# Designs tried in a protein design chat: VHH binders against Uncharacterized protein AF_1994. Part 10

Target 1, 207 residues: Uncharacterized protein AF_1994, of Archaeoglobus fulgidus (o28285)
Amino acid sequence: SVTVGHTTVYYTNVPDAKAEVLAGYLQEEFGFTSDTDILLSMSGNEYEVRIPSSYSSPSEVEESFKVYFALLASRVSEEVFFGSPVKLVLVTHQNDELFAVKNQYSFEKAGRVFVYFKGVDREQAFNLANYLESLVGENYDWDVIFEQSEGVYHVVPFVGINDASELTPEMENSYQSMATELEDVLGGDVVVHLVNFEGYEVAAFEG

## First folded at step 17 (VHH)

Design G7N8 (from R11T with S102G G103N)
Fold by ESMFold2 at other seeds, fold request of step 18:
Formats: sequence, structure tokens, C-alpha cells
Structure G7N8 (fold): chain B 207 residues (1-207), chain A 120 residues (1-120)
Amino acid sequence: as target 1 above (207 residues)
Amino acid sequence: QGQLVESGGGLVQPGGSLRLSCADAGDPFSSYYMAWYRQAPGKERELVARITSGDSTNYADFVKGRFTISRDNAKSTLYLQMNSLKPEDTAMYYCARVRYPGNRFTTDYWGQGTRVTVSA
């Protein structure tokens, strides 16, 4: 096993170095202050990471946590396992499965702007991340999904409102301006979709 | 954006009032909820109140209408108006930028805290 801070990773069929990187990554991500045991294994070409929690049943797991956990799977895949397939499993302290996700996106970042992408190349994801960081600075936390379908770029920032009734004129102006500018930055048609922390769209802006 | 800085704590008698402030609470693209948490000596940190970028609010049950969270976007400042204070409200109070509310695993971005003491 390998320990970083309060995070101990027990692993099978995984190199020591990857287990150490995972331990450090999860210690930083979760900030565990109590000793926490993570199980890491590989089956085929997929890594499985089992993360214990104080939840006792699947119904206790919040929808916003499920969204967060799904994004985390993509970050762990990219940052720890260099893009390899990853399954994250939320478990009880008795190792009973509560919820599981697999990575769905590649990942790129600029500062603390995190871009989760598919159907676009990494250079475009990097350009998007840098553009967004230029707007907010390096210490602004922002998760953004970035996809292309049928010739249209879909830029999907997560926002701190629950539904469309909370949309302010200032938000509309800011995001419409962003949608318009992104067509120049990305070189094509753009729609910006605002989603809440449960993953539901609350507004959309065409470039 | 910037470092969160809490102020306005102090010593107050039961039944008194305080207003806490949190500076540098700006959010130019509305990507956060803002919140107040507290931690009493020997206890775990707990949510007091949360506000969305659209000013929708949520309060812990123990607040029972005594506290009000609010925001002044022109000043990039978050507030907590605390009325009818009780000795059980004695704690360190923190403002935070919050994403994925209810998530126990994500480390929120925190201020340094301001102390509130309620004693006769």
C-alpha cells in the first residue's frame, strides 16, 4: 500500500508509481482528515477505484454529487492514468457499492478552468480553456463540458443557479457576449449551454 | 477570483445581533453558490446558509428564521445578518464558494473565518 497524508491506496496489478499518484491526487481532491482506505485494481485495461463514504444507501447520494463524481472520473483517468479507462465506485465503509461511473471525457485545463471534452481535438480544448481563463483569472473554479455535433460546438459551463427563473440580465449579457466571441475563437458555430449542478440545462445562447 | 476575507465577528450577549461580511466574493460568470459555514469548538463544520447566483436562499434548520444571507454584487460582498443570537451560535464562521451543493467530498474554497462569541 501507499499513503499520502490521510489517504492510503491498497492496490493489485497496478504499478507502485500510479498508486502513489492516485493517493496524492485523492488527498488533494478530498482533503481527508481521517485515515481513509482506497482500493485500486486493474481488470483488462480498466482501472477501478473504490472510495469509501459515510453514505449507507444509494438513495442518500445527491444528484449533484453524481455529476461531480462523473466529472472526477474523467479527471482521474487523464491526470493519474494518462487517459486510460477508469471506473470510480462509491462504497460504504463495508465496501458495498452505492454508485459507479466511468470516465466519459478527455480533460484539459487552464488555471482552475476545467474543460471536459469529446468530439473535438485537444488543441481546441486547450484554446477554449485559455480563453475562459483569460476572462476569469487563474483562481476561478469552473467546470465546462465541450463537445461538437453536426458541425456545431457545444460549450456547457456549470453555473450557480438552479433554474431559468434565476437567470439575470447580467448573466444573459455576459454569456451572449461569450457565445458570440467563441465563434471567432473556435472558428465555427457555437451554442453555450448553461447547466446547473444537477446537470440540467437552464439557458442557451447562440453565437 | 480573490481571497475570501470574513469580518464582523465579536462578543455579544444572548438576544443580540451581528452582521458578518465576506470580502472579495465576486463571481463574474455566476459559477458558484456562496455560503456561510460555522464550526464550534470540538464540533464539525456545518452549513448555516447558502445563496445562489440568482439570490435563491437555503438555511440550516437550526437557523429558524434568525439569520439572513445576502449579497451586494456591486461591492463583491457576502453578508450574514444574525439576530436573536444564542450561546449555541458561538463558533468560528466561514464564508465559502460552493459548487455541487451537498457534496461532502469536495474541498470548498474557504475564507479564514471570523469568531462569534455569545455569552451572558
Scores: ipSAE 0.628, ipTM 0.820, lowest interface PAE 1.2, mean pLDDT 90
Fold by ESMFold2, fold request of step 18:
Structure G7N8 (fold): chain B 207 residues (1-207), chain A 120 residues (1-120)
Amino acid sequence: as target 1 above (207 residues)
Amino acid sequence: QGQLVESGGGLVQPGGSLRLSCADAGDPFSSYYMAWYRQAPGKERELVARITSGDSTNYADFVKGRFTISRDNAKSTLYLQMNSLKPEDTAMYYCARVRYPGNRFTTDYWGQGTRVTVSA
């Protein structure tokens, strides 16, 4: 096993170096202050990472956490396992499975702006990440999904409102300006879709 | 964006009031909820109040109408008005930028805290 801070990774069929990187990544991500045991294995070409929690049943797991956990799977795939398939499994302290996700996106970042992309090339994801960081600075946490469908770029930032009734004039102004500028940045038609932390769209802005 | 800085804590008698402030709480793209948490000696941190970028609020049960969370976006400042204070409210109070709320993992960015002491 390998320990970084309070995170210990027990692993099978995985190189020591990758287990150590995972331990460091999860220690940084979760900031564990109590000793926490992570199980890591590989079967075929898929890494499985089992993460213990204080949840006791699947119904206790919040929809917002499921969204976060799914995005984390893509980050772990890219940052720890060089884009390899990853399954993250949320478990009880007794290792009973509560919820599992697989990575869905490739991942690019600028500062703490995280761009999860599919169906676009990495250079465009990099352009998006850099543009967004230029607006907010290097220490702003922001998760953004980026896809292309039928010739249109779809940029999907997560926002801190619950539903459309909470959309403020300031948010409308900021995001309409962004949608307009992104058509030049990305070189095509753009729609910006605001989603809440449960993954539901609350507004859209055409460039 | 700026580092979160809490102020307004202090020593107060039961039944008294305090107003906590959190400076540099600006959020130009409304990508966070804002919240107040507290941690009493020997206890886990707990949510006190949360506010969305659209000013919808949520309060812990123990608040029972005594506290009010609010935001002044023009001043980039978050507030917690605390009335009818009890000795049980003695804690370090933190403001936080919150994403994916309600989870049992550390996903928030925290300020340094301000101490509230309610002497019986």
Scores: ipSAE 0.647, ipTM 0.823, lowest interface PAE 1.1, mean pLDDT 90
Fold by ESMFold2, fold request of step 18:
Order: sequence, then structure tokens, then C-alpha cells
Structure G7N8 (fold): chain B 207 residues (1-207), chain A 120 residues (1-120)
Amino acid sequence: as target 1 above (207 residues)
Amino acid sequence: QGQLVESGGGLVQPGGSLRLSCADAGDPFSSYYMAWYRQAPGKERELVARITSGDSTNYADFVKGRFTISRDNAKSTLYLQMNSLKPEDTAMYYCARVRYPGNRFTTDYWGQGTRVTVSA
């Protein structure tokens, strides 16, 4: 096993160095202050990471956590396993499965702006990340999904409102301006879709 | 953006009031909920109140209508009006930027805290 801080990774069929990177990544991500045992294995070409929790049943797992956990799977795939398939499994302290996700996106970042992308090239994801960082600075935490469908770029920032009734004129102005400017940045048609922390779209702005 | 700076704590008698403030609570793209948490000696940190970028609020059950969270966007300031204070409200109070609320693992960005002591 390998320990970084309070995070210990027990692993099979995985190189020591990758287990150590995973331990460090999860220690930083979760900030564990009590000893936590992570199980890591590889079966076929897929890494499985089992993460214990104080949840005792699937119904206790918040929808917002499920969204976060799904994004984390993509970050772990990219940052620890070089884009390899990853399955994250949330478990009880008795190792009973509560919830599982597989990475769905590639990942790029600028500062703390995290861009999760699919169907677009990495250079465009980098351009988006840099543009967004230029608006908010290096220390602004922001998760953004980025994909292309039928020639249209879809930019999907997570926002701190629950539904469309909470949109303010200031938000509408800011995001409409973003949608318009992104057409120049990305070189094509853009729709900006605002999603809440449960993953539901609350507004959209065409460039 | 910027460090969150809490103020307005102090010593009050039971039944008294305090207004906590949190400076530098700006959010230019509305990417956070804002929240007040508290931590009493020997206890875990717990949510007191949360507000969305659209001013929708959520309160812990123990608040029972005694506290009000609000914000002033022009001043980039978050507030907690605390009325009818009880000795069990004694704690450090923290302003926080929150994403994915309810998450038991994710560490949110926190200020340094302001102390509230309620004692006869």
C-alpha cells in the first residue's frame, strides 16, 4: 500500500507510482483528516477506485454529490491515469457499493477553471479555459462542460442558482456577452447553457 | 474571489442580537452559493444558512426563524442577522463559498471566522 497524508491506497495490478499519484490526488481533493483506505485495481483496461464514505444507503447520496463525483471521475482519469477508463465507486465503510460512475470527459484547466470536454479538440478546450480564466482570475473555482454537436459549440458552466426564476438581469447580460464573445474565441456558433449543481439546465444563451 | 473576511462577532447576553458581515463575497459569474457555517468547541462544523446567487435561502433546522442570511451585491457583502441568541449558538462563524451543496467530502473556500459568545 501507499500513503499520502491520511489517504492510503491498497492496490493490485497497478504500478506503485500510479497508486502514489492517486493517493496524493485524493488527499488533496478530499482533505481527509482521518485515516481513509482507498482500494485501487485494474481489470482489463479499466481502473476501479473504491472510495469509502459515511453514507449508509444510496438514498443518502445527494444529487449534487453525484454530479461532482462524475466530474471527479474524468479528472482522475486524465490526471492520474493519462485518460484511461476509470470507474469511481462510492462505498460504505464495509465496502458495500452505493454509487458508481465512469469518466465521460477529457479534462483541461486554466487556473481553477476546469473544462470537461468531449467531441472537441484539446486546443479548443484550452482556448475556452484560458478565456474563462481571463474573466475571473486564477483563483476562481469553475466547472464547465464543453462539447460540440452538429457544428455548434455547447459551453455548459455550472452556476449557483437552482432554477430559471432566479436569473438576474446581471446574469443574463454577463452570459449573453460571453456567448457572443465565445463565437470569436472558438470560431463557430456557440450556445452557453447554465446548469445548476444537480445538473439541470436553468438558462441558455445563443451567441 | 479574494479572501472572505468575517466580522461582527462578539459577546452578547441570551436573547441578544448580532449582525455578521462577510466582505469580498463577490461572484462575477454567479458560480457559488454563499453560506454561513459554525463550529462550536469539540463539535463538527455545521451549516447555518445558505443563499443562492438568485437569493433563494436555506436554513438549518436549529435556526427556527431566528437568523436571516442576505447579501448586498453592490457592496459584495454577505450578512447573517442573528436574533434571539441562545448559549448554544456560541461558536466560530465562517463565511464560505459553496459548490455542490450537501457534499460530505468537498472542502469549500472559508474565511478566518468571527467568534460569537452568548453568555449570561
Scores: ipSAE 0.592, ipTM 0.798, lowest interface PAE 1.3, mean pLDDT 90
Fold by ESMFold2 at other seeds, fold request of step 18:
Structure G7N8 (fold): chain B 207 residues (1-207), chain A 120 residues (1-120)
Amino acid sequence: as target 1 above (207 residues)
Amino acid sequence: QGQLVESGGGLVQPGGSLRLSCADAGDPFSSYYMAWYRQAPGKERELVARITSGDSTNYADFVKGRFTISRDNAKSTLYLQMNSLKPEDTAMYYCARVRYPGNRFTTDYWGQGTRVTVSA
C-alpha cells in the first residue's frame, strides 16, 4: 500500500508509482482529515477505484454528487492514468457498492477552468479553456462540458442557480455575449447550455 | 480571483447584532452558490445559510429568521446579518464558494473564518 496524507491506496496489478499519484490526487481533491482507505485494481484495460463514504444506501447519494463523481472519473482517467478507462466506485465503509461511474470525457484545463470534452479535438478544448480562463482568471473554479454534434459546438457550463426561474438579466447578457464571441474563438456555430449542479439545463444561448 | 476573507466578528451581548462580511466573493459567471458555515467549540461545522446566483436562499432550522444572507455584486462581497444573537451562536463563521451542494464530500472553497462570541 502507499499513503499520502490521510489517503492510503491498497492496490493489485498496478505500478507503485500510479498508486502513489492516485493517493496524492485524492488527498488533494477531498482533503481527507481522517485515515481513508482506497482500493485500486486493474482488470483488462480498466482501472477500478473504490472510494469509501459515510453514505449507507444508494438512495442517499445526491444527484449533484453523482454529477461531480462522473466528472471526477474523467479527471482521474486523464491526470492519473494517462486517459486509460477508469471506473470510480462509491462504497460504504463495508465496501458495499453504492454508485459507480466510468470516465465519459477527455479533460483539459486552464487555471481552475476544467473542460470535459468529447467529439472535439484537444486543440479546440485548449482554445475553449484558455478563452474562459481569460474571462475569469486562474483561481475561478468552473466545470464545463464541451461537445460537437452535427457541426455545432455545445458548450455546457455548470452554474449556481437551481432552475430557469432564477436566471437573471445579468446572466443572460453575459452568456449571450459569450455565445457570440465563442463562434469566433471556435470557428463555428455555438450553443451555450447552462446546467445546474444536478445536470439539468437552465437556459441556452445561440451564438 | 481573490481569497475569501471574513470579517465583522467580535464579542456581543445576547440580543445584539453583528454583520459579517466576506471579501473577494465575486462570481462573474455565476458558477457558485455562496454560503456561510459555522463551527462551535467541540462541534462539527454546519451550514448556516446559502444563496444562489439568482438570490434564492436556504437557511438552517436554528436560524429561525434571525439571520439574513445577502450579496453585493458591485463590491464582490457576501454578508450575513445576524440579529437577536444567542449564546448558542458562539462559533467561528466561514464563508464558502459551494459547488455540487449537499454531498458528504465537500468541494467547497473556504475562507479563514471570523469569530463570534455571544456572552454577557
Scores: ipSAE 0.620, ipTM 0.813, lowest interface PAE 1.2, mean pLDDT 90
Fold by ESMFold2, fold request of step 18:
Structure G7N8 (fold): chain B 207 residues (1-207), chain A 120 residues (1-120)
Amino acid sequence: as target 1 above (207 residues)
Amino acid sequence: QGQLVESGGGLVQPGGSLRLSCADAGDPFSSYYMAWYRQAPGKERELVARITSGDSTNYADFVKGRFTISRDNAKSTLYLQMNSLKPEDTAMYYCARVRYPGNRFTTDYWGQGTRVTVSA
């Protein structure tokens, strides 16, 4: 096993160096203050990471946490395992499975703006991340999904409102302005889709 | 993005009121909920109140209508109005930027907090 801070990774069929990187990554991500045991294994070219929690049943796991956990799987895949397939498994302290996700996106960042992308070049994801960081600064936490389909760039920032009824004129103005500017940044047609923390769209803005 | 700075705590008699403030609570693209948490000595941090960027609110059960969370976006300030204070409200109070409500693995930065003491 290997320990960084309060995070100990027990691993099989995985190099020591990978386990240590994972321990450091999860210690930083979760900030565990109590000793926490992570199980790491590889089977069939997929890394499995089992993360214990205080949840006692699957029904206690909120939709918003599932969204977060899914994004985390993509970050772990990219940052720890160089894009390899990753399955994150949320478990009880007795190692009973509560919820599992697999990485769905590649990942790029600028400051704390995190861009999860699929179907676009990494260079474009980097351009998007840098542009967004230029608007908000290096310490603004922002998760953004970035895809292309049917010749249109889809930029999908997560926002802190529950539904469309909470949309303010200030949000409309800010995001419409961003959608318009992104057409120059990305070199094509853009739609910005605002999603809540449960992953549901609450507004959209065409560039 | 500025650091969250809490103020307005102090010593208060039971039944009294305090208004906590959290400076530098700006959110230019509405990517956060804002929240107040508290931590009593020897206890875990617990949610007190949460507010969305659209001003929808959620309160812990123990609040029972005594506290009100609010936000002034023009001043980038979050507030907690606390009325009918009880000795069990004694704690360090923190404001926080919150994403993905229900995430029990929080690493969000909380300020140094402001102390509230309720005693005769």
Scores: ipSAE 0.616, ipTM 0.812, lowest interface PAE 1.3, mean pLDDT 90

Design G7N8 (from R11T with S102G G103N)
Fold by ESMFold2 at other seeds, fold request of step 18:
Structure G7N8 (fold): chain B 207 residues (1-207), chain A 120 residues (1-120)
Amino acid sequence: as target 1 above (207 residues)
Amino acid sequence: QGQLVESGGGLVQPGGSLRLSCADAGDPFSSYYMAWYRQAPGKERELVARITSGDSTNYADFVKGRFTISRDNAKSTLYLQMNSLKPEDTAMYYCARVRYPGNRFTTDYWGQGTRVTVSA
């Protein structure tokens, strides 16, 4: 096993160096202050990471946490395993499975703006991340999904409202301006889709 | 995007009121909930109140209508109006930026806190 801070990774069929990178990544991500044991294995070409929690049943796991956990799977895939398939498994302290996700996206970042992308060039994902960081600065946390479908770029920022009834005129103005500017930044047609922390779309703006 | 700065804490008698403020609580692209948490000595931090970018609110059960979370976007300031204060409300109070509410793992971004003491 390898330990970084309070995070210990026990691993099978994985190089020591990768296990150490995972330990460091999860220590930083979760900020564990009590000793925590992570199980890491590889089967075929997929890494499985089992993460213990204080949840005691699947019904306790909030929808917003499931969204967070799914995004984390993509970050772990990219940052620790160079884009390899990753399955994250949330477990009880007794290692009983509560919830599992697989990575869905590649990942780029600028500052703390995190761009999860599929079907677009990595250079474009980097351009999007840099543009967004230029708007908010290096210390603004922002998760954004970035896809292309039928010749249209889809930019999907997560926002802190629950549903469409909470959309303010200020948000509409800011995001409409962003949608328009992004067509120049990305060099094509753009739709900006706002999603809440449960992953539901609450608004859309055409560039 | 700077440090959240809490103020307005102090000593108050039971039944009294305080208004806490959190400066630099701006959120230009509405990507956060904002929240107040508290931590009494020897206890874990607990949620007091949360507000969305659209001003929908959620309160811990112990609040029972005594506190009101609000914000002034023009001043980039978050508030907690605390009425009918009780000795058990004595704690350090923190404002926070919150994403993915209910996440028991990751730590939300916090200010330094402001102390509230409710004592006769």
Scores: ipSAE 0.620, ipTM 0.815, lowest interface PAE 1.3, mean pLDDT 90

Design N8S2 (from R11T with D27S G103N)
Fold by ESMFold2, last read:
Structure N8S2 (fold): chain B 207 residues (1-207), chain A 120 residues (1-120)
Amino acid sequence: as target 1 above (207 residues)
Amino acid sequence: QGQLVESGGGLVQPGGSLRLSCADAGSPFSSYYMAWYRQAPGKERELVARITSGDSTNYADFVKGRFTISRDNAKSTLYLQMNSLKPEDTAMYYCARVRYPSNRFTTDYWGQGTRVTVSA
């Protein structure tokens, strides 16, 4: 096993160095202050990371946390395992499975703007991340999904409103301007889809 | 860096009022919920109030109508108006930017805190 701070990783079929990187990554990500035991293994070409929690049943896991956990899987894949397939498993302290996700996206960043992308090249994800950071500055966290489908770029920022009734004219203007500018930045048709922290779309803006 | 900075704490008598402020409490492109948390000595940190970028609010049960969360977007400032203060409200109060709320994991960005003491 290997320990960083309060995070101990027990592992099989994984190099020592990767287990240590994982321990450090999760210690920083969650800020554990109590000793926490992570199980790491590899089966086939997929790393499995089992993360304990004080949830006692699947129904206790918030939809918003499931969204976060899914994004985390992509970050762990890229930051710890060089883009390899990753399955994150949320478990009880008795190691009973509560929820599992696999990484779905590649990941790029600029400052603290994180772009999770699929179906676009990494340079375009870089360009999107840099553009968005130019709007908000380097000190604000922002998760954005970036995909291409049917010749259209889909840019999906997560936002802190629950539904469309909370949209303000200022938000509409800001995101419409973004959608329009992104057509130049990305070189094609763009739709910006606002999603809430539970992953539901609350608005869309065509460039 | 000191991005979220709380102020307005202090010593107050039971039944009194305080207004907490949080500077640099911006939510660029409406990307966050904003919240107040508190932590009493020897207790776990707990949610006091949360506000969406669309001004929907949620309050912990112990608030019972005594506190009001609000913000002034022009000043990038978050507020907590606390009325009818009780000794059990004694705690450090923290401003936070919140994404993906969870009752079991902390993924939020926190300010430094401001102390509220309620005693005769």
Scores: ipSAE 0.662, ipTM 0.831, lowest interface PAE 0.9, mean pLDDT 90
Fold by ESMFold2 at other seeds, last read:
Structure N8S2 (fold): chain B 207 residues (1-207), chain A 120 residues (1-120)
Amino acid sequence: as target 1 above (207 residues)
Amino acid sequence: QGQLVESGGGLVQPGGSLRLSCADAGSPFSSYYMAWYRQAPGKERELVARITSGDSTNYADFVKGRFTISRDNAKSTLYLQMNSLKPEDTAMYYCARVRYPSNRFTTDYWGQGTRVTVSA
């Protein structure tokens, strides 16, 4: 096993160095202050990472945490395992499975703006990340999903409102301007979809 | 834009009031919830109040009716009005940016805190 801070990774069939990177990554990500045991294994080409929690049943896991956990799977895949397939499993302290996800996206960043992309080129994802960082600055976290289908770019920022009734005219104007500007940045038709932290769309803006 | 800075703490008698402020409490492109947390010595941090970028609020059970969270977007400032203070409200109070709320995990960004002492 290997320990960084309060995070200990017990691993099979993976190099010591990767287990240590995972331990450090999860320690920083979760800020564990109590000893936390992570199980890491690989079979075939997929890494499995089991993360314990104080949840006692699947129904206790918030929808917002499930969204976060799914994005984390993509970050772990890219930052720890160089893009390899990853399954994250949320478990009880007794290692009973509560929720599992596999990485669904590749990942690019500028500052603390994270772009989770599928079906688009990495260069385009990097262009999007840089554009968004230019809007918010380098010290703010922002998660954005980026996909292309049928010739249209879909840009999906996560926002801190619960539903459409919370939209202000200032938000509408800002995101409409973003949708319009992104057509030049990305070189095609764009729709910006705002989603809340539970993953539900609250608004959309065509470029 | 950047570091959260809390102020307005101090020493107060039971039944008194304080107003906490959090400077540089921006939510660029409405990308965050904002929150107040507290931590008493030797205890775990706990949520006091949370506000969305659209001004919807959520309060811990111990707070409703005594504290009010609010914001001034023009000043990028978050507030916590605390009335009817009790000795058990003694704690460090922290401003935070919150995403993907969870009752069991926190990945929030925190300020340095301001101390509130009710009857020492």
Scores: ipSAE 0.705, ipTM 0.859, lowest interface PAE 0.8, mean pLDDT 90
Fold by ESMFold2 at other seeds, fold request of step 18:
Structure N8S2 (fold): chain B 207 residues (1-207), chain A 120 residues (1-120)
Amino acid sequence: as target 1 above (207 residues)
Amino acid sequence: QGQLVESGGGLVQPGGSLRLSCADAGSPFSSYYMAWYRQAPGKERELVARITSGDSTNYADFVKGRFTISRDNAKSTLYLQMNSLKPEDTAMYYCARVRYPSNRFTTDYWGQGTRVTVSA
């Protein structure tokens, strides 16, 4: 096993160095202040990471945390395992499975703006990340999904509103301007889809 | 992250009121919920109130209508109006930027806090 801070990773079929990187990554991500035991294994080409929690049943796991956990799987895949397949499993302290996800996206970043992308070149994901960082600065976290389908770029920022009734004229103006500017940045048709922290679309803006 | 600075805490008698403020409480591109948390001595931090960028609010059960979260976007300031204070409300109070709320994990950023003491 290997320990960083309060995070101890017990592992099999995984190099020591990757287990140590995982321990450090999860210690930083969750800021554990109590000793926390992570189980890491590899079967075939997929890494499995079992993360304990104080949840007692699947119904206690918030939809917002499931969204977060799914995004985390993509970050762990890219930053710890060089893009390898990853399954994150949320478990009880008794190692009973509560919720599991696999990484679905590649990942790029600029500052603290995180772009989760699929079906788009990494160069364009990097261009998007840099553009968004120019808007919010280096010191603010922002998660954005980025996909292309049928010749249209879909840019999906997570936002702190629950539904369309919460949109203000200022929000509409800001995001419409973003959608228009992104057509120049990305070189094609763009739709910006705002999603809440539960993963539901609350608005869309065509470029 | 922009520094969150809480103020307005102090000593108050049971039944009294306080208004907490949080400076530099920006939410760039409406990308965060804003929240107040508290931590009493020997207890875990707990959510008190949360407000969306569209001003929808959510309160912990123990609030029972006694507290009101609000904000002033022009001043980038978050508020917590606390009425009918009880000794069990004694805690450090923190403002926070919140994404993906969870009752078991924290991924939030918060400031140093302001102390509220409710005693006779």
Scores: ipSAE 0.651, ipTM 0.835, lowest interface PAE 0.9, mean pLDDT 90
Fold by ESMFold2 at other seeds, fold request of step 18:
Structure N8S2 (fold): chain B 207 residues (1-207), chain A 120 residues (1-120)
Amino acid sequence: as target 1 above (207 residues)
Amino acid sequence: QGQLVESGGGLVQPGGSLRLSCADAGSPFSSYYMAWYRQAPGKERELVARITSGDSTNYADFVKGRFTISRDNAKSTLYLQMNSLKPEDTAMYYCARVRYPSNRFTTDYWGQGTRVTVSA
C-alpha cells in the first residue's frame, strides 16, 4: 500500500507510481484528516477506485454530491490515469457500494476554471478555459461542461442558484454577454446553459 | 477571488446577540453558494446556514429560527445575525464558498474564522 497524508491506497495490478499519484490527488481533493483507505484495482483497461464514506445508505447520498462525484471521475481519469477509463465507487466503511460512476469527459483547465468536454477538440476546450479565466481570474473555482451537438457549442457552467426564479439581472446580463462573445472565441453558434449543483438547467442564453 | 475574512465575533452572555460579517467580492457569474460553518473544540465543522446567489436560504436544524443569513450585494458582504445565543453556540465560525453541498464531505473553501464565546 502507499500513503500520502491520511490517504492510504491499497492496490492490485496497478504500478506503484500510479497508486502514489492517486493517494496524493485524493488527499489534496478531500483534505482527509482521518486515516482513509482507498481500494484501487485494474481489470482490462479500466481502473476502479473505491472511496469510503460515512454515508450509511444510498438514499443519504445527496444529488449534488453525485454530480460532483461524476465530475471527479473525469478529473481522476485525466490527471492520474492519463485519460484511461475510470470507475469511481462510493462505499461505506464496510466497503458496501452506495453509488458508482464512470468518467464521461475529457478535462482541460485554466487557473481553477475546469472544463469537462466531449465531442469538441482539446484546443477549443483550452480556448474556452482561458476565456473563462480571463473573466473571473485564476483563483475562481468554476466547473463547466462543454459539448457540441448538431453544429452548436453547448457551454454548461455550474452556478450558485437553485432555479430560474433566483436569476439576477447581473447574472442575466453577464451570461448573455458571455454567450455572444463565445461565438467569436469558439468560431460557431453557442448556447450557454446554466445548471444548478443538482445538474438541472436553470437558464439558457443564445449567443 | 480573494481570501474570505470573517469578523464580528466576541464574548456574549447567554441570550445575547452578535452579527458576523464576511467580505466576498464575488462575481456576476455566481458559481457558488455562500455559507456559515462552525466548529466547536474537538468537534467536526458543521453547516450553520447557506444562501444562494439569489438569496434562497437553508438552515441547520439546531438554528431553529435564532440565526439569519443574509447578503448585502452593494457592500459585497455576507452576514450571520445570531440571536438568543446559548453556551452550545460557542465555536469558531467560518464563512465559506460552497459547491456541491454534502453532509459528509467538505471540499469547500473557507476563511480563517471568527471566535464566538457564549459564557454562562
Scores: ipSAE 0.677, ipTM 0.856, lowest interface PAE 0.9, mean pLDDT 91
Fold by ESMFold2 at other seeds, look of step 17:
Structure N8S2 (fold): chain B 207 residues (1-207), chain A 120 residues (1-120)
Amino acid sequence: as target 1 above (207 residues)
Amino acid sequence: QGQLVESGGGLVQPGGSLRLSCADAGSPFSSYYMAWYRQAPGKERELVARITSGDSTNYADFVKGRFTISRDNAKSTLYLQMNSLKPEDTAMYYCARVRYPSNRFTTDYWGQGTRVTVSA
């Protein structure tokens, strides 16, 4: 096993160096202050990472945390395992499975803007990340999903409102302007979809 | 400007009031909830109140109408009005930018905190 801070990774048939990187990554990500035991294994070129929690049943796991956990799986795949397949499993302290996800996206970043992309090339994800960082600066976190479907780029920023009734004229103006500008940045038709932290779309803006 | 700076804490009598402030509490492109958390000695950090970029609020059960979260977007300032304070409200109070709220994991960006002490 290897330990970084309060995070200990127990692993089989995985290089020591990768287990240590995982321990450091999860320690930084979660800020564990109590000793936390992570199980890491590999099966059929897929890494499985089991993360304990104080949840006692699947129904206790918030929809917002499930969204976060799914994005985390893609970050772990890219940052720790160089894009390898990852299954991330949330468990009880008794190692009972509560929720599991597999990485769905590749990942690019600029500052603290994180772009999770699929079906688009990495150069375009890089252009999107840099554009968004130019708007908010280096000190603000922002998660954005980026896909292409039926010839249209779909840009999906996560936002801190619950539903469409909270949408203000200022938000509409800002995001409409973004949708229009992104057609030049990405070189094609764009729709910007605002999603809340539970993953539900609350608005859409065509470029 | 990403640094959150809390102020307004202090020593008060039971039944008293305080107003906490958090400077530089902006939410660029409405990308965050804003929140107040607290941590009492020997306890875990816990949510006190949360506000969306559209001003919807959520309060912990222990608040029971005694506290009010609000913000002033023109000043980029978040507030917590605390009334009817009790000794069990004694804690360090933190302003936070919150994404993907969870009752079991605390991955939010936090300020340095301001201390509130309620004692006779």
Scores: ipSAE 0.708, ipTM 0.857, lowest interface PAE 0.8, mean pLDDT 91

